# VH-VL binders against q96il0: the designs that were tried, part 391

Target 1, 167 residues: q96il0
Amino acid sequence: APERGAERRDTAPSGVSRFCPPRKSCHDWIGPPDKYSNLRPVHFYIPENESPLEQKLRKLRQETQEWNQQFWANQNLTFSKEKEEFIHSRLKTKGLGLRTESGQKATLNAEEMADFYKEFLSKNFQKHMYYNRDWYKRNFAITFFMGKVALERIWNKLKQKQKKRSN
Below, E stands for the ipSAE of ESMFold2; O stands for the ipSAE of OpenDDE; V2 stands for 0.75 times the mean of E and O plus 0.25 times the DockQ between their complexes.

## First folded at step 17 (VH-VL)

Design P21 (framework fv_ebrasodebart; at its last look DockQ between E and O 0.47; V2 from the best seeds 0.64)
Fold by OpenDDE, look of step 17:
Parts: structure tokens; sequence; C-alpha cells
Structure P21 (fold): chain C 167 residues (1-167), chain A 120 residues (1-120), chain B 108 residues (1-108)
């Protein structure tokens, strides 16, 4: 019985690009697209006097970002793998080699690739639906905390103004 | 009441595979992730990975990549963890734990644990 | 791998305050979670989101974070609080979870 080679499901390597913003930045920084997820990571600024609520918001945003990075890294890996398999399968069916006579990687035409994309999207439709659901829920939570932080900042500014008027 | 009920203890030989089940009840299964955590005898907790209940999203510990597979059956609200190529150092109590998919609530409910013994 | 470091053991007298620390690289950027585990039992979540208590967890349990250190505080420690305590956080950039080495709390 041929040992069915355990298809090493190549999990996306955990190496999100370590974009390091300049040390003196007082703003959030957006890094280059990650090589696996193709998402641009955000480095969140940490204020010197970060409130507990601001910290909570920042951490929530960070976790959501990491969640997204991991999801898309895995999705892109799956996509790339399935795409390659599709191409190989189709080329084989056509009696074509993986390389052209010129030594270039054999490719499929746009129509054949359109079939792949349609099939891939169909196959992953539910996955994307659930991702979107969770993404919306996370963003709703983030937005809610953003509102709270905004209110807190307003309140703190008002208190400071009152204190300055009383002195 | 929210419960995670795991399968019974397993004894395996080195090189074998084990599949542990975790049946969830008392909540909407598809709204949460299931994490798997193991604990070797007298050791700390080791996170193995998690899976979304609808199998749309998985994340495995790097140490276990290629050896672990997590799956779910939404019809039975059951999560499964398969660990292949078992070694003696895989002897542990394996826990499933519920984790919220969209809020940082941690692992709020745990299974009772499944002892997996790998012995020659 | 991002390692969360905990003291292996903490001892406290009944009624005193126990403090368990958890330190890790960039822990200040992540939520800390705390679990209690009694012998032969499954872990129980005692703190989430750095300082929030699940329902059913006594008010004597509190948590805080400062820089890259999370701290679990148990005020008025009782004999029933004797257990192993684990911190947990997300691993940076991978969404993996990592546990601390655990702290055995002994109530003397």
Amino acid sequence: as target 1 above (167 residues)
Amino acid sequence: QIQLVQSGAEVKKPGASVKVSCKASGYTFTEYYISWVRQAPGQGLEWMGWISAHESYTNYAQKLQGRVTMTTDTSTSTAYMELRSLRSDDTAVYYCAREQSYLPRGHDYWGQGTLVTVSS
Amino acid sequence: QAVLTQPPSVSVSPGQTASITCSGDKLGDRFAYWYQQKPGQSPVLVMYEDSERPSGIPERFSASNSGNTATLTISGTQAMDEADYYCQAWKSSTANRVFGGGTKLTVL
C-alpha cells in the first residue's frame, strides 16, 4: 500500500514582518503589506498617559489585527496551494508539461483561471461569511470602545477646564 | 448550562495517532472557537491550537505543526483533535476549551480533560 | 517563542494578600488572562482582559498590568485559593496562545 505521503499542510509561517516604527512617533504607523497575509500591519502608538480604557482599546485593536493577519495568511496559503494544484491538474489533463519549451512556467489562460477563481470562491463562501461575521463583531466592539474613549477624553478635558477656572 | 464533555482516556503506542473528542452543549457552537490545551504530568499548560466551530479558521502551535489536526462537526457540536506520530512526551491530559471568536474573553469553559498515555 | 515567566511558587498566610506576577516580551500590548487550576481539576478562568472577573469569581481576585508585567492579586487569601495559577496571553503576530509556567500558591 503506497504510504500516502502525509500532505504536510504547510501552515503559514508565523513570521509577520517586524515593521518597527520610528521611536519618536506620536502616531499610529502602517507598515508594508505582510508577505503572507498581504495586510498592512498597524503599529499602534502608546500615549505616555494612556488610560485603562485607551489601553483596552489598543489591545483589542491589536488582537483583531493579529486575528486578521493569521486568517488571511492561512487563506492566501490555501489559495496559492489550490491554485497550483489546479494549474498542474489542468496542464496534465491537456498533456502539457509544467514548463514550456522555452523553460518558462506553463500557465493557464484567463478563462481557465476564471474557472478556478469561481470554484475557489464558491468553495470558500461559507468560510468568508463566517469571517465577515466575526470581523464585523470585532469591529463593532472596537467602535464601541472608540466611542467610550472619545467620551472619556471629552470628560477629562471638561474636568481640566473646570479645575483651571477654579484656580 | 454550558458544558464541554471530552472522550475517555486513551492508551497509545509510539507512532500511533489519537483522536480526542469534545462535545459542546448549552451554547451556540458556531459562535465560538475551541482551543486545545495539554498538560503533561506535573507540568504546566501548553496551548496546542484552536479551531473555529465551523472549521473556517484554524491555528496550530508551531511545535505541533504537521502532527495535529483539529476538526469540528457542527451537527453534533463536537470538536476533534487528532495528534499523529505520538511520542512518550505527548503523554498528557488534553483539554478542550471554549474561546469567544470576537472578544478577548479567554478560555471561559473547559472540558474535563482526556488523559492520553503514550507507552511502549 | 514568547515566554511568559511566572514565579514557580508563592506562599501566603490566610487573610494576607497574594501577588502572582507574569512577565513577557510585549505583554503590555496584549491582554492577560489568568487561570486557576486545582489538583485533578480543569483550569478555571479567574481573570480576563487584564482586570475583568468572570461571573462567579470572588471579588478578592483582581488583576493589573504594568508595562510587560501582569499581576494577579488575591486579597484576603483563603485556604480554598491554594492552587496553580497560570497567566495566558496572545503571542505577538501569530494569534497563538501562550501560557506562563504556572505558579503554585500555597496558603500556609
Scores: ipSAE 0.772, ipTM 0.909, lowest interface PAE 0.6, mean pLDDT 90
Fold by ESMFold2, look of step 17:
Structure P21 (fold): chain C 167 residues (1-167), chain A 120 residues (1-120), chain B 108 residues (1-108)
Amino acid sequence: as target 1 above (167 residues)
Amino acid sequence: QIQLVQSGAEVKKPGASVKVSCKASGYTFTEYYISWVRQAPGQGLEWMGWISAHESYTNYAQKLQGRVTMTTDTSTSTAYMELRSLRSDDTAVYYCAREQSYLPRGHDYWGQGTLVTVSS
Amino acid sequence: QAVLTQPPSVSVSPGQTASITCSGDKLGDRFAYWYQQKPGQSPVLVMYEDSERPSGIPERFSASNSGNTATLTISGTQAMDEADYYCQAWKSSTANRVFGGGTKLTVL
């Protein structure tokens, strides 16, 4: 079955549109990007005959998704706040206002902003190193459980084939 | 052995702040979150939030957002929880507990608790 | 807000089976955890990931989680099992943890 994203919205009561997977779906669905993390959530399918191992895999994937969503939501917020604070500090040092004559937020040129980007990257280097470590460890565990589920399904198919042949 | 040792009991006035420490030993500090959980006298457990050891990930209970700050010092393997604008209903035992940062295996080791009393 | 509801108390005779429930909307979609707290002591993790038992927890402790309900089961209940028990899970769409209100297990 086809995966869906936030590619189209036909109508929205009260001017807001929200993607929701079909109630009878038998597949995982990819939703629209979260406003804060910019990550697309997966809406995991729960089959009727889900084995304990399949259930653990799904819950681990769900928890990992929520962890990842929260990390990037926090990072995006921190980046935006620190960028704004840097701009305000540098504008104040120059004796300039926070708004242009048009009413838009005042900014710095690309050369002036380079100091911010360098400082932000340096400050967050260790944070991203530990995030990457945990991301890889989480994905290794998920992949390991996916392999176990695949072997469980193959074994069950072989057992079913053997039973039919014995009859 | 794995240990989480917390700072001693504190008595505070309403409007003050408190900072509780939690020193970890016997494990790789950077592989675990430190969660903070409080328990008012005669009441149940209330999750306050958690922080990763390198401060790369921090998450607070919505009720406490804006009043709580959690920090760590990896050089001493110590976590801190600061609660500001204290009220009488913040009187509780405050626990630190660890949870593995890459597998959701629960709070497997707890500190001894720190009683914080808020009274006039 | 994700609310986890537990009965305030459960009583059992020694040697019998105790069951402590934890109810929450779609709780079976999340991992459930159980903690034991004896008077004057810190909580102790007794079950994690729905049904897994930490090292050092007796085999008489077991747990399950499906639908809206997680259940901690203690078979062959002993006097030393008398304690408060708390369930825990995360909130939907967040990594935040929440505890149930707690259940006092009394062994008569």
Scores: ipSAE 0.613, ipTM 0.842, lowest interface PAE 1.2, mean pLDDT 84
ESMFold2 (binder alone), look of step 17: mean pLDDT 90; pTM 0.932

Design P22 (framework fv_ebrasodebart; at its last look DockQ between E and O 0.33; V2 from the best seeds 0.59)
Fold by OpenDDE, look of step 17:
Structure P22 (fold): chain C 167 residues (1-167), chain A 120 residues (1-120), chain B 108 residues (1-108)
Amino acid sequence: as target 1 above (167 residues)
Amino acid sequence: QIQLVQSGAEVKKPGASVKVSCKASGYTFTEYYISWVRQAPGQGLEWMGWISAHESYTNYAQKLQGRVTMTTDTSTSTAYMELRSLRSDDTAVYYCARHQSYLPRGHDYWGQGTLVTVSS
Amino acid sequence: QAVLTQPPSVSVSPGQTASITCSGDKLGDRFAYWYQQKPGQSPVLVMYEDSERPSGIPERFSASNSGNTATLTISGTQAMDEADYYCQAWKSSTANRVFGGGTKLTVL
């Protein structure tokens, strides 16, 4: 039985860029793209009088963001690894070295790379389907809570108006 | 009924590997993730990592990177955790636990635990 | 590593209210989960998303979050509630899950 080489699935390094917004910010901040996921992290503002529903929404958004960051960081790492392996394999098959005579990193042409991309997408199709499914589920939940928070805010505003009219 | 049934107790020597299984039943296996958590004797819970049931995504604790491998078999609805280069401090009860990775629902179902003893 | 800190032990008399705290850096930005573990048993989820109860968990169990501290509250504590309790949260940087050190609840 061929020893299925334990493909060391390199896990994405834990280094999500710690974007720290200015301390006095009263709004959400969007950071630069993370070096691994290429996703821009959002730092969510915490209001002084955050309601339990608002807090829940914020936490859900934060967790979803982190999930998304991890997924794409891992995916990008896998992609980069497989891409490099593909390039090396193809160069070797062509009898070409990893470096050109000029010392530059040898590359494949666009057509050959197109084959890689097609193969990669095909191979990862199911993974992306599951990701999309879960992404929709998370976003549905977030949207639902956004609605609840919106209603709560409306209600609170109405109560405040009534209280002001009664005084 | 939802159940996670783990393999039996293991006794290993230092430097050996152990592979613990966790068979899931009573739910759609591929819709959830499996986490592995260990507990040394008289100690607290230590999260080891998680895997998506369709084996598309894994996340391991940094402390265990390079030594742990999590896999799944969707045909048998079974998750596996392999820990290599075992040490005495790896002696613990190992739990598999289900969680919905994409919703903050926590680990709602747990296996019965597998005792792994590492002794010279 | 983001460490969740719990008191090692809490003691209460039957019928009294037990409170177990879990503190951690940026815990206020994350959901807390609570697990009960009895001797020789697997952990059981007792609270999720800071304050939600799974089906089958008694109403005497409640949880709250304030700042970077999550609190599990057991009202009208019963002898059967004697167990180890663990908090859990996601680690921000790695999407890893981290457990607290655990709290032994003794019902005197």
Scores: ipSAE 0.753, ipTM 0.898, lowest interface PAE 0.7, mean pLDDT 90
Fold by ESMFold2, look of step 17:
Structure P22 (fold): chain C 167 residues (1-167), chain A 120 residues (1-120), chain B 108 residues (1-108)
Amino acid sequence: as target 1 above (167 residues)
Amino acid sequence: QIQLVQSGAEVKKPGASVKVSCKASGYTFTEYYISWVRQAPGQGLEWMGWISAHESYTNYAQKLQGRVTMTTDTSTSTAYMELRSLRSDDTAVYYCARHQSYLPRGHDYWGQGTLVTVSS
Amino acid sequence: QAVLTQPPSVSVSPGQTASITCSGDKLGDRFAYWYQQKPGQSPVLVMYEDSERPSGIPERFSASNSGNTATLTISGTQAMDEADYYCQAWKSSTANRVFGGGTKLTVL
């Protein structure tokens, strides 16, 4: 079984909350929202006698969760950064400062901000389509491996029942 | 056949930038990340970062953040890596390699490498 | 530190078994990968997903990953196996791929 800290590092990116799953839990469980992605990580149960196939499924699910968290953390950061840069660039072109006379952060009007949002949406439409495609493909692969694990467990139960009957 | 063909060797002065290209063929370009890995003379492999083929995701090595930019052009199946503010310790062979975007298959195909020499 | 550590060199006689280790904190919680690099050549993937072998890689290559250590094992080592070998894993705290320092395998 992984340490509490290792489970957090494997499941969530940098900046994750300090919530820790219980040691020796017998179940997968959901941790608090990640600071950067806003997604809740799954903390996977690791049995002491995990089969090689079960281990591969768990690692595939962990890698897919990390991939998903990295995408949304990056997307959230990029959106905020590009929004700020758009505002600052337009204010600079107008000869205006970054602050109003009251000291508040200067902004653009709704029509100018609509130009940013339209441009950002158009730029990112294709990115989100490819993200959704890859998310679907990853979930299909995970489902396939879940089926293989389920069959392995049924087969092992049948072997154990045959062993009991022959005793 | 699957191929990654990189641009030719470069000689640069400190403070300059370099942009290396990597043209992919023989596979569905949009199903793979392109990673950039460098190797200084007599040294090991160093991962620089990767980019999805449609630029929806990039991840740069922490020590190179701010100096490296990776881009792609899906119409030509080409990836690019630009390294700015070059230093003498950036002298290395720069490789591109593909990694499937939805399965943990590793870097199964590599470019031939591009030697970048930074000398004053 | 969260660096992947490999021995700088390993020497074996032809026909013997070579073992190359890769050590990192909680490495067994992640997939490990192995690459072979011969002089003047690009790296070649020889193991992925801890223990899977790509098509075209000889059956004498095997690998494992548990605890803090991944191990590449080459049975019946041949002169053509003489190369540098690198392990790789994902470092979750940075989402970066991390290579080990490399191991020079010499077949005497």
Scores: ipSAE 0.591, ipTM 0.817, lowest interface PAE 1.3, mean pLDDT 84
ESMFold2 (binder alone), look of step 17: mean pLDDT 89; pTM 0.918

Design P23 (framework fv_ebrasodebart; at its last fold request DockQ between E and O 0.55; V2 from the best seeds 0.72)
Fold by OpenDDE, fold request of step 18:
Structure P23 (fold): chain C 167 residues (1-167), chain A 120 residues (1-120), chain B 108 residues (1-108)
Amino acid sequence: as target 1 above (167 residues)
Amino acid sequence: QIQLVQSGAEVKKPGASVKVSCKASGYTFTEYYISWVRQAPGQGLEWMGWISAHESYTNYAQKLQGRVTMTTDTSTSTAYMELRSLRSDDTAVYYCARDYSYLPRGHDYWGQGTLVTVSS
Amino acid sequence: QAVLTQPPSVSVSPGQTASITCSGDKLGDRFAYWYQQKPGQSPVLVMYEDSERPSGIPERFSASNSGNTATLTISGTQAMDEADYYCQAWKSSTANRVFGGGTKLTVL
């Protein structure tokens, strides 16, 4: 049995977003694209009187965001590595060097790169399918807690109106 | 009953590799992740990484990057952790633990642990 | 790297309340988990999502979070509660998990 080359699944290093929203902000902020995932992180607003349910929702959103960020960081790293390996392999097969006569990095044409993209998507199809499943389940849970928070806010507003009518 | 049963103790030389297995039972294996945690003698817990069912998502601790590989076999509901280029400081009890994939529920079930001893 | 800091040891008399703290940068933005480990045994989850208790864990176990500090509280501490306790959380801006250094609880 051919030794399935231990595909060194390198995980991407942790990107620290340096973006800090203004201290007086009363809404969520979208940061610049992360260096590794290319996803824009959301900086969640923290209400002054955050309820336990609102806090739970915020933490769930934060962890889900980080889960998603790390997945795409890893996927982009894998993609970049495999793309480079593909280019090198094809250039070698053509008897071409890794650099042009002008000293630029040699590249493949659009047709050759289309073959790479097709192969990469085919190879990663199941991976993306299971990712999407887990992503949807996480977002469903978030949506459920968003509904609970909305109901809590409505109830609290109604109680405040009743108390103002009784005084 | 939910159980995680790990492979037996291993003795390895420096530079060798070790592969620990973790057989899951009593739940739907494909609905959870498996995390690996190690504990050196007299030390605290160290998180090593986690893997999803079907190997769709892996996340390794930065300290172990390049040396650790996690895999799964969904047909046998078994997770594997391979650690390469073993050093004396890799001597530890290695645990597999169930990790909920959709909600932050922590590691609710643990294997019995596998002692890996790295000695010259 | 986000480090979770725990006191190395806590001592309590039987029937008294034990309190174990876990502090870390941005811990207020993450869920805290707590594990109990007895000598020669696997860890056991005792608290999850800051303050939720798994089934089978006694009601004397509770947890809370305030700012960047999580606290495990054991009311009416019993001799059987003597163990090492570890907090856990996700690392800031990563999907990685990190454990605290552990706290040895001694019941005197």
Scores: ipSAE 0.870, ipTM 0.951, lowest interface PAE 0.6, mean pLDDT 92
Fold by ESMFold2, fold request of step 18:
Structure P23 (fold): chain C 167 residues (1-167), chain A 120 residues (1-120), chain B 108 residues (1-108)
Amino acid sequence: as target 1 above (167 residues)
Amino acid sequence: QIQLVQSGAEVKKPGASVKVSCKASGYTFTEYYISWVRQAPGQGLEWMGWISAHESYTNYAQKLQGRVTMTTDTSTSTAYMELRSLRSDDTAVYYCARDYSYLPRGHDYWGQGTLVTVSS
Amino acid sequence: QAVLTQPPSVSVSPGQTASITCSGDKLGDRFAYWYQQKPGQSPVLVMYEDSERPSGIPERFSASNSGNTATLTISGTQAMDEADYYCQAWKSSTANRVFGGGTKLTVL
């Protein structure tokens, strides 16, 4: 299972108290795990005095989050489908049914399931390598914009200080 | 210069499949995505999906899920779009367009379009 | 949220300013893009990232995006600007792109 998609953050919403202030607060907050990607979305705060550069940074971060969530949603669907196919194939080889006597889905032990995880990672190695490349390229772009915002804020602070001393 | 050259027009019957090619030149193919966009006669543009050049990321419009397959061949810098179970309302000009993998730059270069006609 | 609404047509006189709108719920929270398509031709990107102009696009093209509305503005409109114009954005709940319905700009 890919490391970014395998954290199993499928709990109830964590609420406001850690990183999840109310939606209308003055802070970004982290929502519950998305059903399909298992990633926790960031809900970005939009300040009333957001500069054009700050808006561009926020939009780039939002787009990157959605790009990433869709990738892992697609991978999780493939993972679930291939996992069930693997379990069914191994149960058939052992002459076992797809369900237990209680009606629950039959499964394999942890050692047998480790074979699946190894095979899945091997099959998807190239895909994940190129995904990581694109992910890091997007994060480098975000870091560049964060630097531009930081410089803009320093410049505005110096400009405001200079104006104050001239009055 | 940057070019996207598509395969020629096709006429198909309902229920058949079509596969349109898009050969890229003048840029590093593996650093970009290819989006596919179609336009029915007299209608607007409809986004169909994208594919990364290494086939590491493929995303399809929900309307087309299950009927469309996008692939690439990096050795020839060519993208492909296959649409199956064709219907008369799939008659359209099909475009490929370059898309960025990591910057929000839109579709900056387009193929010439491929007319696919579905008639019985 | 996934729908981008454009007027079907806009008419202007040569030399005047044309404005083409694109409306969508919270569209100002997304990057907006604009494409020009002349009859029998492929679309051409004319604006990206809300207000950025690609190399080779005349300075008379400008754009903005705020609230629910993105606007493409063509100042000093010329006969050669007569075309269909499409806006595009990310769909708010997916990594999909979506186009507006298109606007036919007529220069009389």
Scores: ipSAE 0.674, ipTM 0.862, lowest interface PAE 1.0, mean pLDDT 85
ESMFold2, look of step 17: ipSAE 0.666; ipTM 0.859
ESMFold2 (binder alone), look of step 17: mean pLDDT 89; pTM 0.926
OpenDDE, look of step 17: ipSAE 0.800; ipTM 0.925
ESMFold2, fold request of step 18: ipSAE 0.635, 0.655; ipTM 0.848, 0.852
ESMFold2 (binder alone), fold request of step 18: mean pLDDT 91, 92, 92; pTM 0.945, 0.946, 0.948
OpenDDE, fold request of step 18: ipSAE 0.867, 0.864; ipTM 0.949, 0.947

Design P24 (framework fv_ebrasodebart; at its last look DockQ between E and O 0.46; V2 from the best seeds 0.64)
Fold by OpenDDE, look of step 17:
Structure P24 (fold): chain C 167 residues (1-167), chain A 120 residues (1-120), chain B 108 residues (1-108)
Amino acid sequence: as target 1 above (167 residues)
Amino acid sequence: QIQLVQSGAEVKKPGASVKVSCKASGYTFTEYYISWVRQAPGQGLEWMGWISAHESYTNYAQKLQGRVTMTTDTSTSTAYMELRSLRSDDTAVYYCARDESYLPRGHDYWGQGTLVTVSS
Amino acid sequence: QAVLTQPPSVSVSPGQTASITCSGDKLGDRFAYWYQQKPGQSPVLVMYEDSERPSGIPERFSASNSGNTATLTISGTQAMDEADYYCQAWKSSTANRVFGGGTKLTVL
């Protein structure tokens, strides 16, 4: 009995985009789209004199980004899997092979694929709603801390101006 | 008071599956995640994964991918962790812990732990 | 895999300051969390977001970060502080959580 090769379920490899921004950059960098999530990672700049509040904001942004990356990586994997299963199922139902006579991968027509997309979206609607909720909450928190950092920066600039006037 | 109450100790054979429950109370279950952490005897803590309360988002440790499934029942505010294809090295105390949804609060509440023993 | 490294043990005399370090690649980009675990008990969160204390945690507990190292500091260490301490952070790119190996704090 041929040992059915355990299909290595391609766990989304933790392929950290090896995008490394230039060391001398004073700005956030946007990397290429991640191969799994299709989201562009942001490499956050670290100021030399980063305040604790700025650091907190940066870390919050980083973790939120990773949270988001992982969500979409998983979602895209699920989508791809279900799409493939759908295609295979439909082809089988039609009595068609997975490959055409020309050796090309057999595909479904746009109408059949539209049914898949509709079904997938319907099935995942609740999941996307809760994702959006959590995403908004995270971004709200980030925005709040951005405001705090902005105020801190203003205050620090004012203090520096006062000190320069006193001297 | 916030509490996480886990199911009782389990003894399983190699190759079997175990399902541990974690009932949450004292907070809005749907606003948080549940993480699962295990600790082998005399070893450190190992994070297994987390799940959002509505099962909208799961994240499993790479080591446990394919063997672990986390689920929730929002009607009972209960989280479940199923571990399949048990091995002797899966012998551990399994903890559920409340986890953050949007604020980095860490695991601020823990269950009492569930001992799972895998023996031939 | 980004591993958080902790010293296996730290010993202090009562009333002295204990310092437990946690080092990891890119830990400076993540929040550090600290947990205390006593024998036969569930872990207890003692520090979150690098330096924040949960309610009920004594003020003698503090935490800081520098570069890729997080440090838990216990000032005026008491016998009751004898426990295992674990750091935790997010693993880069996977949103997975990772624990350090743990540090046994002994109060001599």
Scores: ipSAE 0.812, ipTM 0.926, lowest interface PAE 0.6, mean pLDDT 91
Fold by ESMFold2, look of step 17:
Structure P24 (fold): chain C 167 residues (1-167), chain A 120 residues (1-120), chain B 108 residues (1-108)
Amino acid sequence: as target 1 above (167 residues)
Amino acid sequence: QIQLVQSGAEVKKPGASVKVSCKASGYTFTEYYISWVRQAPGQGLEWMGWISAHESYTNYAQKLQGRVTMTTDTSTSTAYMELRSLRSDDTAVYYCARDESYLPRGHDYWGQGTLVTVSS
Amino acid sequence: QAVLTQPPSVSVSPGQTASITCSGDKLGDRFAYWYQQKPGQSPVLVMYEDSERPSGIPERFSASNSGNTATLTISGTQAMDEADYYCQAWKSSTANRVFGGGTKLTVL
């Protein structure tokens, strides 16, 4: 599902791509995919009267995004390196060179490449399992702070309502 | 009691490598990261990188890319930092420090430091 | 490349308030951390998450972080507070952590 533009504080799937211009944005917005991780960064809106708790939540979300971007950037580099090593190893077993007669990189067919994809996923299963655990823990922590912010906002509304009713 | 105990001092020649160990105790090793920080004589702290306890996540400081490798052994709750192609300006005290993976608590526990001296 | 700038030294009389600054571009958008290092010892975390104090750190330690500057404040400074102080932040597009250059606090 496609991601919606920065006119929302949180990313949500939509049927079309939306983009709020960065200049004078009043909402979170989603930028183009990062070259190395292929993830779209969220650029967080900083409201004028942000509470200390709201600041902590925003900073935690920003650091979690950067943590996630770095993981996938590293994983993509490893994938590319091992893919090339697999191709070169299989070409060597076939007695073929690294380049075709036209000078282009030699490749393997889709069925041969399927072996690589299966081996890579199996080899990296444990790494992805621990990544998912840490991802879930970070999202639970973020959700906890979101709840605290929501309670803070409700309490402030109740205090203002009690003040108005007593006057 | 949470404790990080590092290997002893090392003297190396330029071009060699060094591998410093950091044994953790008193907490669940696999739930935290280990950061490595060094301090040249009379200088400030320099962050070198971090590694998750299961080796699932590693990030190195850009300055050290290609020369540093960090590893762990979960069966002994030990982290390792290897620095290759040593130069005289790599002479420093090398620290390991515990780092949180999901809450921004900073480096809350530090090893005692390991002096690595690189001289011809 | 992210750079955190600290004054090389700060001097204070016993009982007075010490203030140590850490400057970086938009540092107030990141969590800031402070570490104390006494001669011959490992660093000790004294402030985290901009203004939070770990258990065992005296209440005279406080900190703030806004704009481009984080500040560590020690009220009622004692001789035992004489140390080097380092700020740290996660201030890089590559998610690198960086330390400031350090500030030597002397208690005259």
Scores: ipSAE 0.596, ipTM 0.820, lowest interface PAE 1.3, mean pLDDT 83
ESMFold2 (binder alone), look of step 17: mean pLDDT 90; pTM 0.934

